VH-VL binders against q9nrl2r1430to1533. Designs and how they scored, part 39

Target 1, 104 residues: q9nrl2r1430to1533
Amino acid sequence: GGVHELSAFEQLVVELVRHDDSWPFLKLVSKIQVPDYYDIIKKPIALNIIREKVNKCEYKLASEFIDDIELMFSNCFEYNPRNTSEAKAGTRLQAFFHIQAQKL
Short names: E, the ipSAE of ESMFold2; O, the ipSAE of OpenDDE; V2, 0.75 times the mean of E and O plus 0.25 times the DockQ between their complexes.

## First folded at step 2 (VH-VL)

Design u44 (framework fv_ustekinumab)
Fold by ESMFold2-Fast, scan of step 2:
Structure u44 (fold): chain C 104 residues (1-104), chain A 122 residues (1-122), chain B 107 residues (1-107)
Amino acid sequence: as target 1 above (104 residues)
Amino acid sequence: EVQLVQSGAEVKKPGESLKISCKGSGYSFSNYWLGWVRQMPGKGLDWIGIIYPDDSDTRYSPSFQGQVTMSVDKSITTAYLQWNSLKASDTAMYYCARTGWSYRGAYYFDSWGQGTLVTVSS
Amino acid sequence: DIQMTQSPSSLSASVGDRVTITCRASQDISSYLAWYQQKPEKAPKSLIYDASSLESGVPSRFSGSGSGTDFTLTISSLQPEDFATYYCQQYNDYPFTFGQGTKLEIK
């Protein structure tokens, strides 16, 4: 079932949001503050959008939820050089996600 | 290095109970799903189910639900597969396997035990 | 349940041949497919995960492709140690299901 999986997705998103390394991922990158971001990243996403999709029951399968989270990390590593605070936060949060997601 | 070591071969009669084991080492046992797969003589692979050792959460194949029980003992990094009453049709090789690290779900089996042959005959 | 069908059920080939094995899912499984190799009297071994990702330590002559419902395992230049039975497995939806297997035999 869908209902049990949706509850698990909500719990996982809440844990990601509460993590110290979530700060680059809480909201979409500002086009005003980072104007070249949307020239480079073609499928922007953030935790607030993913959480909204969970709440609206838009994820049918765990794979769809996982794909959106991984897209978020992929965008981070594509835009941000490896030595940036953003990329380092992304690396740590992705590792945390992988541990938590094993139960999904 | 990941290792899964299974208990030895078993010869049983119909109606008897059985519990086989799979001991993990070389990784964080509690944080990887552990699965069981049946292979009947000369046949292909049948997925039985997976168990998450940290909280004993289980996912069974409908074909095996109620026929076998998966459990774990985290203190000795060991998983178990148990039958209350064996049937001749349970004769098979049983493999335990760890789910791999896949950034898209971690549900494929990246490491396998050597197998436990279970023979049920009258 | 998602049914996985492999083609062919068996094939004969010679060392050096290019071998192709296919796997078809009864429903869309995106890229959540793994390939396993099983030699006689041995446990299966992971070859490929996420349809196309090569498992660590697996020779580069093995490759996987496909998405959705149609998937392919290719061995570009068959070696003696490659004669085995190959299984695909979907892990997109519970219960996880295996194909029936493809036995690769010496010609």
Scores: ipSAE 0.000, ipTM 0.584, lowest interface PAE 13.8, mean pLDDT 88

Design u45 (framework fv_ustekinumab)
Fold by ESMFold2-Fast, scan of step 2:
Structure u45 (fold): chain C 104 residues (1-104), chain A 124 residues (1-124), chain B 107 residues (1-107)
Amino acid sequence: as target 1 above (104 residues)
Amino acid sequence: EVQLVQSGAEVKKPGESLKISCKGSGYSFSNYWLGWVRQMPGKGLDWIGIIYPDDSDTRYSPSFQGQVTMSVDKSITTAYLQWNSLKASDTAMYYCARLHYGSKGYDYYGMDVWGQGTLVTVSS
Amino acid sequence: DIQMTQSPSSLSASVGDRVTITCRASQDISSYLAWYQQKPEKAPKSLIYDASSLESGVPSRFSGSGSGTDFTLTISSLQPEDFATYYCQQYNDYPFTFGQGTKLEIK
């Protein structure tokens, strides 16, 4: 991974955060509001954690960054039934991500 | 320009193997579910199944489970439908088609872009 | 499996007519229904998804309605290019299933 790749990761995370459908992904799911979430989801992640990893240069390859974003979406679809607002937001945001990730 | 281009017509004998292809272009191939549909001569549409190219996850119609195999090669943006041993009853037009959204989460959607079809004729 | 039944099986109409084709599911499929148009010797073309959402590039004379088990495709003013076979398809449950088709013929 070069410095240009890290700059591209930061730009993409910012684009995801600004998207209207980012609301389920901005921070980790609340254990108080959703107490069974962590019983079902073994590897929780959110955009704030991914952004911090980008800023600390923890992604060595574009594939590692993409894997973390895909894990975030995978968790959403595993926990949330397909007809929920969360699943619908995740579906649209993932489609947006796939278009933007072509730049990587 | 989003398109799906299928391989050419095939004429085979019963018992022979066959692999037909569907090549995607103009979109993120790995991230859209891809479906296969059979149409027997003079008949309606019959759903075979869908495959998600990024991880090769599949959903088959029970009528086609074990009869055909769906697969993909992401490096050349191509999906395949394969028979180990063809039967005369496999004679049909076979279509590939893309599901509407570029997300694994939308495995429950209609097809938006269709290939031109591959005619498979199986006769002795 | 969810059975999809279309009516009528065939229909004769004239240019300018309002045409209605119906599709009935054997069980509740919410709004998870698509409509396709197929002309002779051509691949199907997507018209409508999610029961009422028009596909990009499809003329506004096409509309879909319904939810649950009863669905309708309407062509408000039939054009010469609209003579084709129309199929409904449910995607609420696997296997996805198609209706038998409605053939729209010139009167």
Scores: ipSAE 0.006, ipTM 0.643, lowest interface PAE 9.9, mean pLDDT 89

Design ub (framework fv_ustekinumab)
Fold by ESMFold2-Fast, scan of step 2:
Structure ub (fold): chain C 104 residues (1-104), chain A 123 residues (1-123), chain B 107 residues (1-107)
Amino acid sequence: as target 1 above (104 residues)
Amino acid sequence: EVQLVQSGAEVKKPGESLKISCKGSGYSFTDYWLGWVRQMPGKGLDWIGIISPVDSDIRYSPSFQGQVTMSVDKSITTAYLQWNSLKASDTAMYYCARHDEYYYDSSGYFDYWGQGTLVTVSS
Amino acid sequence: DIQMTQSPSSLSASVGDRVTITCRASQGISNYLAWYQQKPEKAPKSLIYAASSLQSGVPSRFSGSGSGTDFTLTISSLQPEDFATYYCQQYNIYPYTFGQGTKLEIK
């Protein structure tokens, strides 16, 4: 395999996944480990799901892609208290996303 | 059913290149990291490293950094371990294994293992 | 790197025995410890994760305990299929190091 050209959405998701603060967002929160999460968060989402949607060409508009990423951050801040490592990681990753999303 | 199927046994000479494979099936391939573990004949388990199929982010053990290369082709749900120039000391069984990489204590251990690929390097 | 030391390196036991294997980390790893079973010429199999959580499908005679630096794997009533080599692994800090293994042999 040669170098593959990535879509703009795929490139941005790859940058988010590579970021040091992506760890709370890589996959869905475990029901076993965090049983009350799904009682509080009604529309769960994670980077693995967003990346799958990108690869299947399910985003018709950049706004739809941005909305899913923002939902992911919104869920983080709704569930996790401000002083948690999860909320702090989310704050930094969201700021990084806002800078990169200007390219879309 | 979750399965990790590894490529067949290899017999090589020192200095030759080699690439072995680990094919995942029965699960969402991009949801889990793939790790590689070496077991020299009659010895214990040595952690080589792990790779993310999402972005090919790689974490190597310092003792294997520069000695092997991990890669992934998510379109065929396959991870690879490769050597540019094999040494006799590379003779071992190589296992691939699946884990998730998340902040919980239930994440980071290997839950499913491949059957192993025996690599023999001799002149 | 974190050094994982198992004790004993080998153990002889009889069917029906209560067997205890220990694992010590060179520094604190909280409960980020897993136990694996490996039979001759076979791949390892996950038994315990998070120091004390039993992997799905593993018989209840297996149990894990401990936190920090000292950990124990217990088999409450040894069965013929349990003769194998057992490995602990810390997954708190990269590299995720294994113990040297404990070989459980028939007496």
Scores: ipSAE 0.000, ipTM 0.564, lowest interface PAE 12.8, mean pLDDT 86

Design uc (framework fv_ustekinumab; at its last look DockQ between E and O 0.17; V2 from the best seeds 0.00; counts 0 for: pae E 9.3 > 2, placed apart)
Fold by OpenDDE, look of step 5:
Structure uc (fold): chain C 104 residues (1-104), chain A 124 residues (1-124), chain B 107 residues (1-107)
Amino acid sequence: as target 1 above (104 residues)
Amino acid sequence: EVQLVQSGAEVKKPGESLKISCKGSGYSFTKYWLGWVRQMPGKGLDWIGIIYPGDSETRYSPSFQGQVTMSVDKSITTAYLQWNSLKASDTAMYYCARLGRYYSGSYKGYFDYWGQGTLVTVSS
Amino acid sequence: DIQMTQSPSSLSASVGDRVTITCRASQGIRSYLAWYQQKPEKAPKSLIYAASSLQSGVPSRFSGSGSGTDFTLTISSLQPEDFATYYCQQYDSYPLTFGQGTKLEIK
């Protein structure tokens, strides 16, 4: 149900944020630190944004929530080559997410 | 101001070795990929490869793999392109250029700043 | 490898003219396309990246458009200093590849 799904989304976001590999995803990429990021990534997203959407009950379906999380990882892998710390962290965090998402 | 300053023109004979340089300044040298581009006389631009000064990771064009070697000395913010045995066909202008992606790993990109070029002439 | 084909290979124009140069990729490269200007005996200069983003310091009369396989560089009003050779370059896939160039000459 909707209430249970919302609670599940909240819990999952909390777990993602607390994960050791969440550091690339906690907030939007800084344009100052990465000047060309937004020329490449057209749909930026981060865990703080997703958390806010959850808090505002903007996700009506689990698929919508999952889509945003997957977009977050997709952006990471689009910009960061596999050998980067960001990509490696993303790979691990995504694997964690996929396991937890099975409960949704 | 971002600057790439390359070493002077070279006149060599076939079989000789050569190492040209490209010194970067005005930016964080270890956080940008640096590429090399060849331009034969009267011709277009050929990508040779890129190197990441932070860890010396390299990516070569298949056409240049094994033909040249890229390296860096990050203590003096300088990149190098070298040949062990030059051929007449290596005669060209060689440009170093910064890849316009900030703090990215092995990433594909464009070149936002260029050195002035080093002319290499190889003839018997 | 991705082949980049520019059109035309050369063209003549007058100061004040609107000039358009095209670049076609042999396969989709999304927006990973850059444009460069090269004057005789000088190094290339970056003009456009990400297909339509203007490089810092480049005059606003230069613009880029396109995505996928077809791209365009436009000079809205040609200036004397714009006569040069222009190159496109894709960075969607390795190896990075350039177009053959378009020489813009004064009429």
Scores: ipSAE 0.016, ipTM 0.676, lowest interface PAE 7.9, mean pLDDT 91
Fold by ESMFold2-Fast, scan of step 2:
Structure uc (fold): chain C 104 residues (1-104), chain A 124 residues (1-124), chain B 107 residues (1-107)
Amino acid sequence: as target 1 above (104 residues)
Amino acid sequence: EVQLVQSGAEVKKPGESLKISCKGSGYSFTKYWLGWVRQMPGKGLDWIGIIYPGDSETRYSPSFQGQVTMSVDKSITTAYLQWNSLKASDTAMYYCARLGRYYSGSYKGYFDYWGQGTLVTVSS
Amino acid sequence: DIQMTQSPSSLSASVGDRVTITCRASQGIRSYLAWYQQKPEKAPKSLIYAASSLQSGVPSRFSGSGSGTDFTLTISSLQPEDFATYYCQQYDSYPLTFGQGTKLEIK
């Protein structure tokens, strides 16, 4: 997009990374620590991957950026039961994201 | 630094009530499950239950269900373990411990930081 | 309930020795196994989680391995401060259960 759109995506992903509830989303899930994760989740993604895509200008539309963030949350809720620390963190971070994404 | 500080030793008689505390500091108290573990004199570790301070959701071990109550006061980052009527068999060291966070998908977990313990002695 | 059995219940070793402690689950627990160290009159200390992940601040001489039902804790070169009781714990299913403990004593 626009001349400032990539800066807006970078600023938003940095805000997500700094959020207290980002810990389940910072990096791809470890197959060694969570052996069945990749049997269940077929499109894994994390904030470090999304940030790299922003930095390489791989998002041509704001909707593509939003879709990757939403996929990250969808994966979290698909794998993790609602009472896990991961699901609780995902619920709070997703709400924060929805508020911030209105600025895009 | 993460720290869990427990209340001091207690000496009680059978039938008395008791509430012991565990104060967390150095981390986001409402975002980690907190557990309680009993260790009887000369014995191993026995899981009591866990509580999520953010919403007070609890899970008890079947052997402790109805025997104790876990609660929290978020305003002072403190968790409590309470007995309505103590028995001599409750004599033990009681530890609070924080459930560790790594991506596991489990509300069950291991304990990454432990309080120093509260010794409870119940004798007639 | 998942029963956790440690072996041996106690062992004697010398400083510099390679020590292995084993833990067996009564059913498969994947990698949901932790190891704790408890010194006399002290609280337990977390050593290892997810069977093989070392807790921050724990010396590299400690390592864990295994999956499913059979697990080991290894101390590659025993130090004086390592004499303690060691516990394994499964967290695959409720209730959370601990092994009976392995007491590591000076030979």
Scores: ipSAE 0.498, ipTM 0.867, lowest interface PAE 2.1, mean pLDDT 92
Fold by ESMFold2, look of step 5:
Structure uc (fold): chain C 104 residues (1-104), chain A 124 residues (1-124), chain B 107 residues (1-107)
Amino acid sequence: as target 1 above (104 residues)
Amino acid sequence: EVQLVQSGAEVKKPGESLKISCKGSGYSFTKYWLGWVRQMPGKGLDWIGIIYPGDSETRYSPSFQGQVTMSVDKSITTAYLQWNSLKASDTAMYYCARLGRYYSGSYKGYFDYWGQGTLVTVSS
Amino acid sequence: DIQMTQSPSSLSASVGDRVTITCRASQGIRSYLAWYQQKPEKAPKSLIYAASSLQSGVPSRFSGSGSGTDFTLTISSLQPEDFATYYCQQYDSYPLTFGQGTKLEIK
């Protein structure tokens, strides 16, 4: 979208990165550390990639940006059982995202 | 940097209660699962269970379910393993150990740092 | 439960030898296998995770290989400090289970 939407996307990504529970989502999952991740998760994404897409103006609609953020959480919940540290962090960060996204 | 310091050796009689401790330092205590492992004298390693200090979620090995209780006091970065009624067969070395994090939580996990162990002796 | 069987249970070797220890899982565990070293009267030490990834600070003479059900720990040139008991552990599913151990002794 327009310049104001891009500023809002960047601001929201910055808020997500600063959140204490962002640690599972900052970068793509390491194939070395988690050998089967990319056999299970076919559309990997992380905050650094989303931020790069914002900087390159790759999101044409706000819904595309929101879809990538929700995909990030969906991947976390698909790969990690609900009681893992990663899933617990994902739940809290997703709730934070929903609050921040209301503010646009 | 990462350290797990366990409480000292214990000598107990059958039927007595016991609570041993594991104090974590040098890392974010509430963001890593912590596990307990038993080693009977001259034997191998047995997984007891894991606890997430952030919310006290637990998972026990079926062999230990109902026999011990894991807990944490996150304000002092300390985990506990507790028996209400010790048996002679509880005589063993008990280790606490931290799980690695990269999508290896409660359903996947290897232990990257270990405490020094607490020897528990239960005899008449 | 996934049973982990190590072979051999005990092994004698000399300084400088190449040593291999095997670990077999009763069902496929992909690459979710760790190796630990335990010296007498000491806590275990993490050596390898994800079947082949060296833990930070572990000497490169240690290596791991395998996937599925069959795994190997190799020490390429045995040093005096390597005489210990070695355990494998699967972390593909609960309960987490260890092999029975392999005691590596000086010959």
Scores: ipSAE 0.007, ipTM 0.659, lowest interface PAE 9.3, mean pLDDT 88
OpenDDE, second read of step 3: ipSAE 0.000; ipTM 0.653
ESMFold2 (binder alone), look of step 5: mean pLDDT 92; pTM 0.942

Design ud (framework fv_ustekinumab)
Fold by ESMFold2-Fast, scan of step 2:
Structure ud (fold): chain C 104 residues (1-104), chain A 122 residues (1-122), chain B 107 residues (1-107)
Amino acid sequence: as target 1 above (104 residues)
Amino acid sequence: EVQLVQSGAEVKKPGESLKISCKGSGYSFSNYWLGWVRQMPGKGLDWIGIIYPDDSDTRYSPSFQGQVTMSVDKSITTAYLQWNSLKASDTAMYYCARHRGYSYGLTYFDYWGQGTLVTVSS
Amino acid sequence: DIQMTQSPSSLSASVGDRVTITCRASQDISSYLAWYQQKPEKAPKSLIYDASSLESGVPSRFSGSGSGTDFTLTISSLQPEDFATYYCQQYNDYPFTFGQGTKLEIK
C-alpha cells in the first residue's frame, strides 16, 4: 500500500509546486530578505523539503505528510500579517491543498 | 468532510442578551476566515462580518459594527455571534459560512452552516 | 458600498429551458463574484466563484461569465431540482454585498 501513497504524495506536492500561489513556499525563507524569520519560526519547512521527505520515504502515514504541509501554512500565518501577499497566497494554496488532500 | 454546525433556534424578548454558535469540523479551523450572514424573513442575504480564528481578527460590515460581536474559541473549533441587547429588528436567520481562502478575507463562502433562527418578540 | 442588482427579480421557466440570470455591479469588481443557490428553508450553496469557476460537485449545466460590472449565470437545460433563489455576491471590496436575489420557479 505504501508505494501507492508515496505516488499520491509526490503528485500532490507537484501540484502544489506548480500552483500560482506556491511562490512563498517553494524553498526556505531567506534570512537575508527576512532577518527575523528564524527568531519567530522555530520549525521552518518548505515544499522542497517536504518533496525530499516524500522521495526518501520518510512519511509512514498520510497524516504525517498532511501535518508537514499544515506546519508550512501555520508558519506562514504566524510570521506574515494577513494583509501581506505571502499570507494571501498561503490562504489560497491552503484551500487548494485541502481540496486535493481529500483524495489521499 | 467539512461541516459547520450551528446552535438551535432562539426565542427572545427585546433587551435580552444572546450568543449563538457555529462549530467547524473536518478542516483546519484556525486558518480559514469564518463569516456571518443575516437573512431577514422573506428578504435576501446581508453580510455581517468575518473573523480569523487564529488571532480573532475581525472585519465587520459598517451596518453591523457595534451591533453584534464575533468571537471564537479555537480549543473547541467554535465561533460565536453575540448581542448585548436584542431588538425586534434582529429577528432573522443567521448563517455562518467558511471562506474559500482567497484574497485575505476578500473571498466568497464555500461551506455554510444550516442556520440559526432568532426570533425577537415581545 | 458596491451595489449589486440582479435581473430579473423573478422568472418562471419550463424544464429543459435555457435560463439566464444577470448581475450588475455599481463599480468594477474585476472577476471577484460568486453565485449561490438557496432552496426554500435551506442554507445557500456555492455554485460559482471568480465569476466563471464551477464549484466542485455542481452540475455542468451551470455556468458563469462576465467581468467588470456585468455578470451572467446560465442554466443550459433547467431541471426540477433547480427551483431556488439565486444570489450573486461581490468580494472585491468590503463590505461584501449580495444582489437582491432572483427567484426561479419551474413550471
Scores: ipSAE 0.000, ipTM 0.560, lowest interface PAE 16.2, mean pLDDT 87

Design x1 (framework fv_pamlectabart)
Fold by ESMFold2-Fast, scan of step 2:
Structure x1 (fold): chain C 104 residues (1-104), chain A 123 residues (1-123), chain B 107 residues (1-107)
Amino acid sequence: as target 1 above (104 residues)
Amino acid sequence: EVQLVESGGGLVQPGGSLRLSCAASGFTFSSYWISWVRQAPGKGLVWVGEINPDSSTINYAPSLKDKFTISRDNAKNTLYLQMNSLRAEDTAVYYCARGYSSGWYRLDAFDIWGQGTLVTVSS
Amino acid sequence: EIVMTQSPATLSVSPGERATLSCKASQSVSSNVAWYQQKPGQAPRALIYGASTRATGIPARFSGSGSGTEFTLTISSLQSEDFAVYYCQQYDNYPLTFGAGTKLELK
């Protein structure tokens, strides 16, 4: 992508970060707090990493950006049981993302 | 190092009330979900309920929701279980158990268990 | 609630043998299963979580496998200290539920 795509990605990431349900996704999971996370999740990612990639112009196409956001949600549902507060937050945030991403 | 120590168990008459405590040490108590799990003599494990780091979310086993109240005091590194309207079937060893993750990530699998405190409901 | 069914109820084995313990969920729990060991008069001890991840300090002879509804705990070369009751637990949905346990006893 271009300038228009980068601006759209920046705005969307900011909206996700500001959402009430973003708390499980703001930072990479701590190895100290959750020792088994990196045994289960092969491609860890979080909103701070995605935001950094946007700022460094690492996404050349909207599909690459969407894939990273979807990976983040996929990791959440892979690791967290469906009735956890993390999984519920992920479900709501993913729905919000799908609505916002319609314009990409 | 990392420890949970239950206290407050004892003999109580049917219809009575009791408050159990679980003292945490060796870890950042305020960062973890903690559960109560009970075990009747010679029987298996039964989940009672859990509480999140800031006490904003408390989940109970549906059969126990009306009898038990879970709370915590992070300044004292202590978890509580208030037990009301006790019956003979509530006789059990009560364990507190730490969830594997901090408040940001959570498994309701338990890596650290207390030694338990025995509650006997009998006349 | 999700019912966890463990089999056999008791398993008689000798030291050095392989033990295989089964746990079945009444509906899919993904990989959200933990295993615990309990000796008489003691609190449960974490062995496995996420169906296959060993807890800290657990010997390599303990291994877990499975996903969906069928799970297995395997102890590859039994030691004398392994004779205990083993419980599986699902944490996919509330309420959290445990199996009734499998007692591993000396033949």
Scores: ipSAE 0.000, ipTM 0.584, lowest interface PAE 12.5, mean pLDDT 86

Design x10 (framework fv_nezutatug)
Fold by ESMFold2-Fast, scan of step 2:
Structure x10 (fold): chain C 104 residues (1-104), chain A 123 residues (1-123), chain B 107 residues (1-107)
Amino acid sequence: as target 1 above (104 residues)
Amino acid sequence: QVQLQESGPGLVKPSQTLSLTCTVSGGSISSGDYWHWIRQHPGKGLEWIGSIYYTGSTDYNPSLKSLVTISADTSKNQFSLKLSSVTAADTAVYYCARDLFGTGKYSEGMDVWGQGTTVTVSS
Amino acid sequence: DIQMTQSPSSVSASVGDRVTITCKASQGIGNYVAWYQQKPGKAPEPLIYAASSLQSGVPSRFSGSGSGTDFTLTISSLQPEDFATYYCQQYYSYPLTFGQGTKLEIK
């Protein structure tokens, strides 16, 4: 907790959003464009939602923030086959996240 | 150096869609991080409408979210606002603004603003 | 939504006066506060970001302070060109919200 941890979460979300591989994660997957997504993925999340949660002080612990980011990657790998551009972007962005999350 | 200029119709009929464009010069919308639309009703304060990130991701004021679409055209160095089903309550001066997103820094707020464009919603 | 409340809503002052405008957030927002100056018929001009950081080209007589919920904009020695409406804005949480404005008028 506290203001310093919230500043760290904001900085990390900002860095993830700026990364070249963030494009699959910026917004929730559309039911219209991907009709079976919500049949497979029960806890959808995206960077836009995580950013808003950080801004609203909804993360009390670093573990809660980390869990939401990991859920986002888990959803990507659950839905998308390994050879897709989405899965490849997710793999690179997750590795980047793990390096940056050492600061938390 | 960086300048923003709003353009669009000064008069819009009720129930129609208001379309405004912000043209950026002296800089690129692909290098600036967040680009905002703000409005100001006659004699009142400032109201944030929404923003677009250079990647195309958008955030909208929840009070307007079903009515607002913000988009970017990087080839023209422009970003645009569409506000559907307008009423007399949408009469305002509309501003576009840049929010400089610092690498490893806090956002610097809205550091560059357009001059504003007056929109009247009337039959 | 985070509500930003400014005090006073209007103030009359003379050139050379020290003027203080306050802004209170309905919840803790760290230092994610910006201040803007708006003259009649003109777009808002940025003055301060991150509660206390002066924008480039803004005169040093302007200063900001505060953190959490309570924020202050101070003009140390009022000049004729400073008569305007001043707005605080939080950028901690979406939607972005502005204070109602403080009109600084000639006494």
Scores: ipSAE 0.000, ipTM 0.548, lowest interface PAE 16.0, mean pLDDT 84

Design x2 (framework fv_ustekinumab)
Fold by ESMFold2-Fast, scan of step 2:
Structure x2 (fold): chain C 104 residues (1-104), chain A 123 residues (1-123), chain B 107 residues (1-107)
Amino acid sequence: as target 1 above (104 residues)
Amino acid sequence: EVQLVQSGAEVKKPGESLKISCKGSGYSFTTYWLGWVRQMPGKGLDWIGIIYPGDSDTRYSPSFQGQVTMSVDKSITTAYLQWNSLKASDTAMYYCARHLGYSSGWKEYFDYWGQGTLVTVSS
Amino acid sequence: DIQMTQSPSSLSASVGDRVTITCRASQDISNYLAWYQQKPEKAPKSLIYAASSLQSGVPSRFSGSGSGTDFTLTISSLQPEDFATYYCQQYNSYPYTFGQGTKLEIK
């Protein structure tokens, strides 16, 4: 808990943001550019929102933080067909996340 | 056009049960969160909670958890707010409102409101 | 819970006036603030979201500003139909909370 745990979440989010495959996840999907996205995805989320929640100390447990990251990947795979650039980026970034999350 | 139509005014006695409704039309009912707000006579707005009609996921204000139940019937695009045993302190106007859900997965604001259901509880 | 405090609780103004209503959060809510208008015996109407984004169909004389803890709603040139009670609401964290309301009355 506390300050040390929040620092770990911030570090992990920064590593995800810097990853080459983070581009589909940096900000919420635009409703103007992708109008059917919010008709399909029930609980939209993105790295900028997760980072804001970390900075405001909203995550009390590592499991809550991990759940938000996994929700982000789940949304990606639900909306995007397997052969898309988005889904492929999501697959690689999720694998990277699983390795880094072992350090939490 | 998007519309939320609520059931009519209710006059009840303490201890009675009640279920009020909010019918959505003109949009995809199962893909937007729906919230409930209480307004006591002459007072401001109190947030009760939200429900996602697609899977019935709910988020309650702690002060309303266990006091009321939110539910939906997807087949008729209708949400419900229910009391098992009414109290005089439940006397209020109750509004339903649609949440956009756009800014974050759980950070929402109301974009369309129902006309309100007046509930009066007195002996 | 995050407490939302509006100032003033009531305000008297004349048509054509510039009116400013303020809203203060007890802790940082970033820009997750909405403004609503409620006329007597009517349901609230959404005016502004994300502190400064105007809802479709809302007149351009309404504007919002602020971030963090201090927010303002401005009506640049008050019209007769603007006399109402105005509420701010934070939607940064559960439970969502409203301000107590500001009643805008004709002078």
Scores: ipSAE 0.009, ipTM 0.590, lowest interface PAE 8.6, mean pLDDT 86

